# VHH binders against Transcription antiterminator LacT (lacT): the designs that were tried, part 14

Target 1, 292 residues: Transcription antiterminator LacT (lacT), of Lacticaseibacillus casei (Lactobacillus casei) (p24401)
Amino acid sequence: MPKIAQIFNNNVALVDLDNRGQAVVRGRGIAFQKRRGDVIPTKQIEKIFYLANETSRQNLYFLLKNIPIDVVTTTYEIIDVAQKQYRLKVLDYIYITLSDHIYEAYKRYQAGTYQETMVPDFHIQYPAEYAVAKQALQIIATNLGVQFPQSEIKNLALHFINASGEDDGEQVFGKSNEASLSQLVQEVLKRHHITRSHSNGNYYDRFMIHLQYLIDRLQRVDTYAVTIVPEVATELKQNYPQSYKIASEIFDEIKDQLYRSMSEDERLYFIIHIQRLINEAPAQNHSQNDSL
Below, E stands for the ipSAE of ESMFold2; O stands for the ipSAE of OpenDDE; V2 stands for 0.75 times the mean of E and O plus 0.25 times the DockQ between their complexes.

## First folded at step 6 (VHH)

Design t3 (from d5 with K99R S109D; framework vhh_7mjh_2; at its last look DockQ between E and O 0.33; V2 from the best seeds 0.00; counts 0 for: pae E 10.9 > 2, grease 25.1 > 24.2)
Fold by ESMFold2, look of step 14:
Structure t3 (fold): chain B 292 residues (1-292), chain A 124 residues (1-124)
Amino acid sequence: as target 1 above (292 residues)
Amino acid sequence: EVQLVESGGGLVQPGGSLRLSCAASGFTFSSYYMSWVRQAPGKGLEWIGRIYTSGSTSYNPSLKSLVTISRDNSKNTLYLQMNSLRAEDTATYYCARGRPWYYGSGTLDYFDYWGQGTTVTVSS
């Protein structure tokens, strides 16, 4: 008997299953006036999304940080159709990109600012992906009450086209490749003639560790509660132009490995933190500007 | 509202060079990553590369020696310079505004707006 572990809304709950597994269940009114520990009769469950392991649970909550449960379960339903009915092989990042796309499109539609895109028509080369996208439009209308224009099929299909392939196994959302991130940062530093040397090795290594910690905090914890005043950003650009430029380049190079899009305030927060880390450098960084 | 318009395609001889342009409007161009993607006749989509807001670039390794992506934020224009062109570079070339959602391999990024494409034909 499915037993409620967490209620997301009147229609969606996380449940414990008899086999010690968990699932997200959706059905009209399925959790209304219920609480943790109550049983949901299986007859009332309209959709069930099994969480096969701890990775699946972690990925669910990663998505829920920025995306409402109704959009997440809609995305799960669409991808399930793609995999089971159309047998598409897709990379796991599609859960992130499709969820984000649907939520952003939903918000624009509700605000009256939705714009039809001019995405080219690729249906001849990708008939299965377009078939999934057509069904996705209906699923979105049913679950979210939004009737996107037919042109949205092109956008939805591109998510499946772009994600075609197999992962090396289950992917943990929100993880970054530490080796790849280190290489990106080293390339930016090298462009500005800053590289690891025997004399600066401990400082350089500590800087890289602190930068990785800052990035991990942004991914694991919501740290954008502090609004950065534009005058602070202007002051930093004026007083530390090279450090600000380097920090900005590091941010831009690693931004595409962060999970969610970032606001202007979050971008400045990250850049300012990188600039602070760079300014903690020994005199060697500053001595490159001294010609005495 | 958001528009991307490619230009500069046409016929070019093997070994030649061509520069494509993408004029952007309806959004703050300097705040977005921009990408180039191509589709050869009868083939699927092939990601060429992207340019970040900083001006840094990332390329498809197979095309790295062929292409250079640049941007002019004062003109809201994205560029693709192609050199030493071969017959297999015949394709429709698209610019796209995107959010790069990947955790590794350089495949297609997530793109929310595309241009209509410009055709490049490499033949003698």
Scores: ipSAE 0.000, ipTM 0.471, lowest interface PAE 10.9, mean pLDDT 75
Fold by ESMFold2-Fast, scan of step 6:
Structure t3 (fold): chain B 292 residues (1-292), chain A 124 residues (1-124)
Amino acid sequence: as target 1 above (292 residues)
Amino acid sequence: EVQLVESGGGLVQPGGSLRLSCAASGFTFSSYYMSWVRQAPGKGLEWIGRIYTSGSTSYNPSLKSLVTISRDNSKNTLYLQMNSLRAEDTATYYCARGRPWYYGSGTLDYFDYWGQGTTVTVSS
């Protein structure tokens, strides 16, 4: 029988399995009025997501830093459908990108700011991905209580199309080196008076997620990173001097820790994100002509 | 309503040049980085390149010598100049708005809005 290791909410818990490791279980009221060590009746489990090893557990906690557990388990269920029912091979970063997408769409829907997609229809070329996306809408409606328009199928399918492929093996989103580097990056930001706050929390959290994605990508062979000419670097220093300085310090940390260098294009990406964080900080001077 | 409308596609001979346009409306165009993406018949999406709000550009290295991306913020228009076109460049070309705070590998970037596409056929 599964024993509760951690309660996430009334309907979701992490459980210890006898000799099979751990799993996340979901069921209506399954953890209600329970505590660590209590047994969960198997008959009450509606969904079970096995965490086969420490790597899978670390990946779960990495996602939970920025994404609510109900969105994470919904994403796990959707990916499970794609892999088990449709036999799709998807790269591990889909857990991050799809969770982030669903959570952002959920927030926009709740705020009344949801906009229908203009993504082209690729259903003829990618029937399996579209079938998954159609089921995903129903899973999201059931789990999160939101009914996205049918056009959302195109967005969800695109995430599966973009993540098509087979990984070298299990990926640890928050590996020791990546986790340490993320902490060093946060310390660089803190030295420049950029910390997570209520006003910038969304931008800060997204920056950290995308930084982790960049770090993961840098571990792979990347032929698309190109160096642009020094004139562009000069322009960036003139237009975004504080952000350029902060990005340079972050890039130096990455270079020193991972034995990797980043292109000017990647630096430009971070300058844009850092500038946004500066603009949202209540004690910082804001750019009057912010076009980013 | 956010809209992206591509134009300028058509039939072109091998070795020819073509300039595509993307007319944007319903959002502050100057505040977003923009990308071009293509899809050849029966193949997946292929990222061509992007242009940031500063005017700086980043390209797929396999296409870098063949394409130039530019923008005119006063006209809310994005451009793709293509030179030395080959039969393998036959594809539907899409204008896409970059999703704020998303970083892609450059092969396939993450976008929140796409155009309907314009078809380029390179044939002898």
Scores: ipSAE 0.000, ipTM 0.265, lowest interface PAE 12.4, mean pLDDT 74
Fold by OpenDDE, look of step 14:
Structure t3 (fold): chain B 292 residues (1-292), chain A 124 residues (1-124)
Amino acid sequence: as target 1 above (292 residues)
Amino acid sequence: EVQLVESGGGLVQPGGSLRLSCAASGFTFSSYYMSWVRQAPGKGLEWIGRIYTSGSTSYNPSLKSLVTISRDNSKNTLYLQMNSLRAEDTATYYCARGRPWYYGSGTLDYFDYWGQGTTVTVSS
């Protein structure tokens, strides 16, 4: 019988299975007044998401840092449908991108700022993805209580379309390097008066996601550095001097302390993320950054 | 209301050139990156390239030699110049407003608005 390893909320828990595996289980009140080590009756489990390997577990924890568990489990359910029922092949990053999308859309919906997107209709070319997306809307409505318009199908389908492909390898996030890198970056940002806030939270979290994938890429021996087009590099440096400065500081510290062989192009991605953060910063923060 | 309207598509012979236009309205055009995307019949979406607010461009490496993206902010218009067209360039071409996101496995563009597309057919 599944035993609770970790409680996420009253309805979701990580459990140890008899076969020494782990799974995320969801059910109404399955973890209510429970403790670690308690047995969850199988009858109370509505959904079970098996963690097939250590990478899967790491990915889950990664997501949970920035995205509510209900959104994450909803995403997993959707992807499970895609893979099992429709036999779609998707790259692992879809767990992150789709979760992020759903969460952001959810927030906008709750805030009354949800806007329909004008994405072309590709249902003819991608019938399976659209079918999955349609089910996804229902799953989202059931799990998260948000009724997105039918136009959202296009957006959801697009995530599956973009993530189409076979994963050539396990994305392993190094736990030790993850914490170190994240801390390092956050400290630099803090020195420049950039902290996570309500206004910049989305961009802040996305930057952290970027860093996680950076770690993964840097740990892979067979992975080539991402190359940025020279024109983009020039533009970023010229147009965003403050962001460039901050990005360079982050870059230098990472290269010095964690990854000596990090590509110069990584600095450019930092610029992009930092610039987004700066743009969302209160006016008072802008003045402080310009004085540095 | 944000609107993107592509034009300039049609039938062209192999080796020919074509210039597509995208008329933008309902937003501050000059403040956004713009992209061209295409979809060939029975194929997936293919990113062509992007133009930044400064006018700098980024292209799909496979298409870089064949395409040029430009913009006229005074006219709120995005352009795609295509040269030496081939049969494999037959597709519906879309302009899109979007921003790039990097998730470690590459750049993923998020487009919040698309045009309806204009069809280009390359045939002898």
Scores: ipSAE 0.012, ipTM 0.259, lowest interface PAE 9.1, mean pLDDT 80
ESMFold2 (binder alone), look of step 14: mean pLDDT 81; pTM 0.816

Design t4 (framework vhh_7mjh_2; at its last look DockQ between E and O 0.35; V2 from the best seeds 0.00; counts 0 for: pae E 7.4 > 2, grease 24.6 > 24.2)
Fold by ESMFold2, look of step 14:
Structure t4 (fold): chain B 292 residues (1-292), chain A 123 residues (1-123)
Amino acid sequence: as target 1 above (292 residues)
Amino acid sequence: EVQLVESGGGLVQPGGSLRLSCAASGFTFSSYYMSWVRQAPGKGLEWIGRIYTSGSTSYNPSLKSLVTISRDNSKNTLYLQMNSLRAEDTATYYCARGKPWYYSSGLSYFDYWGQGTTVTVSS
């Protein structure tokens, strides 16, 4: 008998199964006025998404950091259709990209700011992906109550086109090589002509040490950034526009690799340290300004 | 209301150069990453490169020496300069409004695309 391990909303819960596995179960009202430990009658379950191992469970909670459970289960249902009915082979990152897309489109629809996309039609070369996308539109309407325009089929198909390929095995979402993140940040700095030199070495090294502490903190399982909303970021954008742009690019790379929000205090920290690095520009700029 | 319109395609001889433009409207262009993507006849989509809000670029390594992406935020225009064109570069070229990469191994999620401009490289 499915026993509630966690309630997500009135219609969706994580359950422990009679074997030692877990699943996400969805059905109209199945968790209403229930609590952890209560049993959900299996006859009332409309959809079940088995979590075969700890990696599947970790990946669910990775998505839930930023994506509501109803969107996540809708994404799971669409990908199940693609794999089982249309036999598409897809890479695991589609769970992230499709759930992000659906959630962003849902938010714009609910806010009255949804705009039809201008995606080219690729259906001639990708008929199966377009067939999946047509069903996905209906699944979204049923589960989320939003009627996206038919043009949305093209966006949904692109997620399957982009993710097409042989699966390299189940991957843990949101984990990245620490050296890879540090190297990405160094590449951003290098693109903006900031490299380690004798004149900036102390500041550069301290910046990289603090970056490593930030990366270590962001990679902790089940942690969330504390958001304190100060007005200082606006002042720093005005006073240090180059440093603000560089810091924002670093934040985008970190978010892409770790799928984790960062606080305004962390942005402030990087803007200040990048400005210090820029102010200690290499001597080559000083040689151009030898004369008064 | 979001629009991306590519232009500048056409017939060009091998070894030639061509600059493509993408006129953007209906959004704050300077706040978005922009990318170029192409599709050769009978082939899938191939990412060319991305330009960040700072003006920095990242390129497909196989194309890095042949292309340059730039932007003019005052004109809401994205550019692709292509040099030393080969027959393999015959394709439809699309500009796309990007979101950050979620992984390093695949195409970016793009929520808006142009209709494309065709480039044909032949003698």
Scores: ipSAE 0.041, ipTM 0.565, lowest interface PAE 7.4, mean pLDDT 77
Fold by ESMFold2-Fast, scan of step 6:
Structure t4 (fold): chain B 292 residues (1-292), chain A 123 residues (1-123)
Amino acid sequence: as target 1 above (292 residues)
Amino acid sequence: EVQLVESGGGLVQPGGSLRLSCAASGFTFSSYYMSWVRQAPGKGLEWIGRIYTSGSTSYNPSLKSLVTISRDNSKNTLYLQMNSLRAEDTATYYCARGKPWYYSSGLSYFDYWGQGTTVTVSS
């Protein structure tokens, strides 16, 4: 019997399940005039998204810093369709990239600045991805109240094509897909023997989320000056030279892509996150071919 | 209106070289990174490489030694130089405009593609 742990809006809540842990549930009016601890009847639940562990819950909250819950749950529903109905193997970063895409398209459509994409039709080669994208348009219309043009199917399908593969990082650069800035950063990490794995997935995903926040800030021309205490800066450079080198290479790629200068303090901010990726070694999960 | 028009495709013998061009119009070409993508008959999309607004390039490691991407901002034109062509290089070649990163959380993809130009490597 699901009990409310947190209300996000009238139609979406985080619930505690019996012995199953936690889930996000969605249904019309499901949380209306309810409080923490109230029971949600199972028959009123239209969609349920299980949070397997604390990492899944924290990743949800990171997305919610920049993206509305209704967009996040819509994205989760679309990915569920891809995985369950079409058996597509997709890399976990799609949760972030697809949520971002849908939200940006939504904002542009509401503002009257939406532009149709002239992407070639690849449905013959990628029939499953296109079928998912077609269903995604209907899910978006139902959940968010926006009817995108049919050309948006091509954009949505491309996100699934780009994110195809098993979540080992190894297939991203070997696929016949356009390499994104995210993939370029992952390539830099891979040259230093850092790939996403079961053992480091939490830290890897958090690093990618922090990187995406930095990129968003740089693109808006809203420069937030991060000032690192000189003593800390010296310690980070001296104690973590490998992480400093990796951060420098990543920042050079970002500078090249965006043609903008970044401060030394902004680079130093990422050293700790990169160092966590290098040093992450939970005893039980590193037994699966993951020696960095 | 944004338009990308590829040219320079055709029949070429194995071991030969070919240069493709992509003429851009309807936008400020110098403000966008550009990419080349190909699709062999009956196969998936294969990213070839990109060129940033700075002129720096990034390539698919499997193709890096065989191709060179360049741009001429004064002519609004993107180029792909291909050398030592093999039968497996037979494909439709597309130029594509990179999505602007504004309002993005850090993942770019193409928002406009050309119609494609066919390269056939055969004797």
Scores: ipSAE 0.102, ipTM 0.588, lowest interface PAE 6.7, mean pLDDT 75
Fold by OpenDDE, look of step 14:
Structure t4 (fold): chain B 292 residues (1-292), chain A 123 residues (1-123)
Amino acid sequence: as target 1 above (292 residues)
Amino acid sequence: EVQLVESGGGLVQPGGSLRLSCAASGFTFSSYYMSWVRQAPGKGLEWIGRIYTSGSTSYNPSLKSLVTISRDNSKNTLYLQMNSLRAEDTATYYCARGKPWYYSSGLSYFDYWGQGTTVTVSS
């Protein structure tokens, strides 16, 4: 029987399963007045989302930091439909991108600033993705109480189209290297006075997610390092010298301590993430550099 | 409101050249990566290339020799120069705004698209 590992709200909880796996369960009042360790009756579970791997678990936690649990579970439900009913193959980052999209759209809708996006109609070429998107609208309406216009189907479908790909195999993230890499990076960032804050929290967390995916790539022996176009590297270096410096430090430390065969291209991703963090730094840090 | 409006499409003879334009409005054009994408009749989407904020470009390897992407930030305009056009280049061409971050190598996310301009290559 599933046991509560963590309560997110009255209707959603993380549970430990008998097979040592974890799942997110949703049901009306499923966690009401419950505590960690309590058993959830199976009859109360309306939806169950299995966390198949450590990456899934990490992604969930990441999302929950910035996105309401209802949106996250809605996203998981949508992706589950895509995978199980329509047999779409999607990369794991879709959990992040789709959640973010839905949440942002939701906020805009609530604020009265929702605008239809200018996305071409590709339903002929991608009928499965559009079918999923159509169902997604219904799921969103049911779960979140928001009736997006039909034009939103295009946006939702596009997420599936862009995330299309075969996730080659459950690479068991060696627990030890992942923690080490994240810690290493955070320490470097801290040395450069970059810490997680309310203002940069989204970008910070996104960077951490990126690192998780990086670990996955590094553990895959046969993964052809996606060659980033050299021009991109030059541009990033030129435009973002500070970020480049920090990224290089991170890169060198990872290469030295954890993964010797890491592609040079990974530095570029670090630059991008770091630059975002720098840009979101509170105005107070910009004033000190101009006075020197 | 973010708007992208493509222009310059039309009928062209094989071996001919064509320059497409994309007029951008409603956002800081210079701050975004921009891409060209096309869709041939009955086919899927094909990424053509991207131009970065610096003006640097990345192209689909299959099209690199035939296309040049440029931008004029002062005019908020994106360009696609196509040379030596072939029948297989017949498609609707779209400009798209790229999200300013990458999740993984080679993956592009576009949040806005134009309505497209149609190019027909025929003798």
Scores: ipSAE 0.026, ipTM 0.344, lowest interface PAE 5.8, mean pLDDT 80
ESMFold2 (binder alone), look of step 14: mean pLDDT 83; pTM 0.826

Design t5 (from a5 with D31S D98G E99K E106S; framework vhh_7mjh_2)
Fold by ESMFold2-Fast, scan of step 6:
Structure t5 (fold): chain B 292 residues (1-292), chain A 124 residues (1-124)
Amino acid sequence: as target 1 above (292 residues)
Amino acid sequence: EVQLVESGGGLVQPGGSLRLSCAASGFTFSSYYMSWVRQAPGKGLEWIGRIYYSGSTSYNPSLKSLVTISRDNSKNTLYLQMNSLRAEDTATYYCARGKYSSGWYSDLDYFDYWGQGTTVTVSS
């Protein structure tokens, strides 16, 4: 029987399972006037999202620091659709990247600052990912009460395209380069006047988490890669040249430290996240003496 | 009320071993990852490592061969075993509760509660 470990709101709670695992449960009034340790009746559970491993639990806590629980559970529901109905294999970092994207789009839409996507249309190359993205629009409308423009399908689909692959979940020996690689990446960003600030702190931290997943994958014996069609790659390079340049410098540093070749597709994964860091940076003039 | 209380520090000779403990109260200990952090005199904070609720560990690469982190969820207690202690290991050692996994020792801002610290002095 699920017992409440943490209440997020009247409709969502984190529960402890008999197998010592955890899950997020959602249902109308499911946590109303309840406390930690209380049992949730199974018939009141409308959706259950199992936290399969340590990474999943840490991702949940990371998301909840800056993202509303309703956005997080909406993202979990969309990923469940992708995996169960469309049999898409996606890497675990999509929980972070997709939640971040949906919340940012939600805030901009509410503020009237939503801008049409610069992402090219790839529906012919990726029909399953686009079908998921179409369902995602309806799930978002139902759960969050916001109807995004149809162009948002391109953004949602790209997150699934970029996260294509299977996370093997096994431990990787020799992760000793993580701290050094983090420092080198931060130095590359700093050379391009991207530093952690109050305005970009959430995007900066999430980018570093994405980098952690990439480093983890690259250190495995079997190489996992994000796959992007060459035509898509050309469009992303053309539309985001500064972000592409920064991503290229980051990947060159990683290649030098890991002595491992990385696919162009993996480099492209970071372009949009780097573009967000640029867009959220303070618009201020720095003298050469003030540049850090 | 969340509380973390470190113990087990003291004077130890170079090459010796020491085990530190952290007693946690006021929260569901088994639901959080825990970390050890140290601060040597005149230096900044240095992350030692973390342990997840299941017992899985991740260490600072520069320290991983010298330390072992463990936990007892039934006793709400976190441990740090240190072997082959050097003068450079002289520091105040802190127990910290994690908000989420950082992956890097520089991500100290991701801890929401810290203990009072326990001092380890390595000298002959």
Scores: ipSAE 0.000, ipTM 0.110, lowest interface PAE 16.8, mean pLDDT 74

## First folded at step 7 (VHH; from s16 with S31N E106D; framework vhh_7ubx_2)

Design u1 (at its last look DockQ between E and O 0.03; V2 from the best seeds 0.00; counts 0 for: pae E 15.5 > 2, unsure alone 64.6 < 65, placed apart)
Fold by OpenDDE, look of step 7:
Structure u1 (fold): chain B 292 residues (1-292), chain A 122 residues (1-122)
Amino acid sequence: as target 1 above (292 residues)
Amino acid sequence: QVQLVESGGGLVQPGGSLRLSCAASGFTFSNYRMTWVRQAPGKGPEWIATITSGGSTMYDDSTKGRFTISRDNAKNTLYLQMTSLKPEDTALYYCAKEYDWSGTYDEPLDYRGPGTQVTVSS
């Protein structure tokens, strides 16, 4: 029977399993008035997330430093659905990026400052990712009590698309590798008078995290970049011309100076990050497509 | 009708403490997640903390370690214990009702009270 190793809150605990493994378990009141070493009845466990190795455990703790356990477990649940039900292959950094996304969106929603995305629709090209994203909304609503609009599906789907791939290696989160890439990008941002501020700091940091994992992807021989629909990029260009310009400059410099084989699809992610960072308003002529 | 009434705000010196209360009525309080948010003059609203029906808590980084959210279901009351207050904490503080934990979606109405003013000044 699972024994409590650590209590995160009344509903979530780290447990030791009989096979000497560990898992995070979630259930309503599962850890209420419990202590370390106590047994958790199996019937009280609603969800179980197995930690395959020490790296998995470390990565969990890394997430928990900055993200609430309920958000993290929600992310784990969503990713489990993606992997098990839809057979999507995703790189481990998705745990970070998706958790961060959900948490930030949650905060904005609660604060009344949530904004709908202007990312074009691409459900035809990525039906599985959209299906997962749709289910993710339901999971988020259930677990976190936030009902995001349907437009949020696009954002969530993009996380899965971006993280697409097989990782045969143990990835440890929080590697301080300030790579030449980050410096290059920061210089471009600086040229455009984009600096980290209190108002954009969350988006700035997320962009930097994205870049760190981009480096990892680029160094992997077997990692194929997911082909993003060119039409999506075109629409983003139309909606966010300044963001597109800056993103393209970043893309071109990286490709020219560091990674010539970088997929064109990476530009799309740069556009999204830059748009968020500079808070560019959508061009009026194209705003009608997201009003559903 | 859902009603939320915040109280406990006031003027306090930096480093001081305050305890806010939110009296809830018009719904089954124990079944819902509850949240504190704040809005400072000239700034947008900010999320502070959430407590689930099961007692789980979530905090924003800005208030983590200084603020504590709690609830008394028997009294239909939500609390926010604030410590080590800073001038930056000056804001109107609101209590808000969230989605039903039972998984039954209630209309996404952001129910909040009129707020209670917290001013931190030397």
Scores: ipSAE 0.009, ipTM 0.264, lowest interface PAE 9.1, mean pLDDT 82
Fold by ESMFold2, look of step 7:
Structure u1 (fold): chain B 292 residues (1-292), chain A 122 residues (1-122)
Amino acid sequence: as target 1 above (292 residues)
Amino acid sequence: QVQLVESGGGLVQPGGSLRLSCAASGFTFSNYRMTWVRQAPGKGPEWIATITSGGSTMYDDSTKGRFTISRDNAKNTLYLQMTSLKPEDTALYYCAKEYDWSGTYDEPLDYRGPGTQVTVSS
């Protein structure tokens, strides 16, 4: 019988399972008026997310430092659909990048500052990832009460596209395999007057974690080739010249240190993330880029 | 300080309707999930429904289709519209504020009022 180890809110709790370890359980009102040690009847559990070992538990609490439990369990549900229903193989850092993305998008939607994405449409090349993203939009609406516009599918799909691959084993979130590359990215950003501040610190830290895990992916993937529509790449360079410049410098520094090519999709990913970090307004003259 | 005050209960015949209200103060109402709970005579508390800050709703199976939770963020008020009432719905009804979006909270909710009695009898 599941026994409460920690209550996150009225609907979500961490439970001890007999010889099965721990799990996060979600259900309508399952933890209401309950305390640690109380039993949750299994019939009341609507979703269960097993934590196979201490590493999985540590990773949960790493996410919870900055991301609410309802967003984390929504992310777990979406990734579970991707893996079980669509048979996608994804690297574990997607838990960080997707949950951070959903939380930031949620906050912007609630504040009335949500903006249409500039992410290109890759549905022809990545039909499974787009199918997952479409279903993810429905899961987010159900769990978080937010109706993101259909253009959000492109953002969600990009997280699965970028995290494509197989892990060597379970990863402990928050560890850095090659901290020197993250320092190099920080130096490029600082050169462009982008530093961690009190007002941007949460997003800056999450962005640097996203970059570190993307860099780790590049080190593990031998070959990556993709073609994007040239008009979109040109549009982003014209609309966001500062973000393009910064992304290109990061791209060149990673290439120099690793002696590997990155794909245009990964360059695009950098541009979009840097644009979000600096909140660059589109340039008025789309055919010219005076900052270049 | 958080304060919640329920009202709108009363005596109704089976098949009747009531609308409960919960007036909220002492917090930014629009930022929080809100929940209705009832306690029937001789029984423990029973969760009925939750509404998110964005207006999405969740219901216990026994009341789904008969009860509707709603909120008016401009008036800091939570509502429960009850229809097709049955004698088994007789209970003291409470509203509750859920935890915020912080993932670090690990404490129970506090009720901020006496609740409102709903009695269904023929």
Scores: ipSAE 0.000, ipTM 0.259, lowest interface PAE 15.5, mean pLDDT 73
ESMFold2 (binder alone), look of step 7: mean pLDDT 79; pTM 0.785

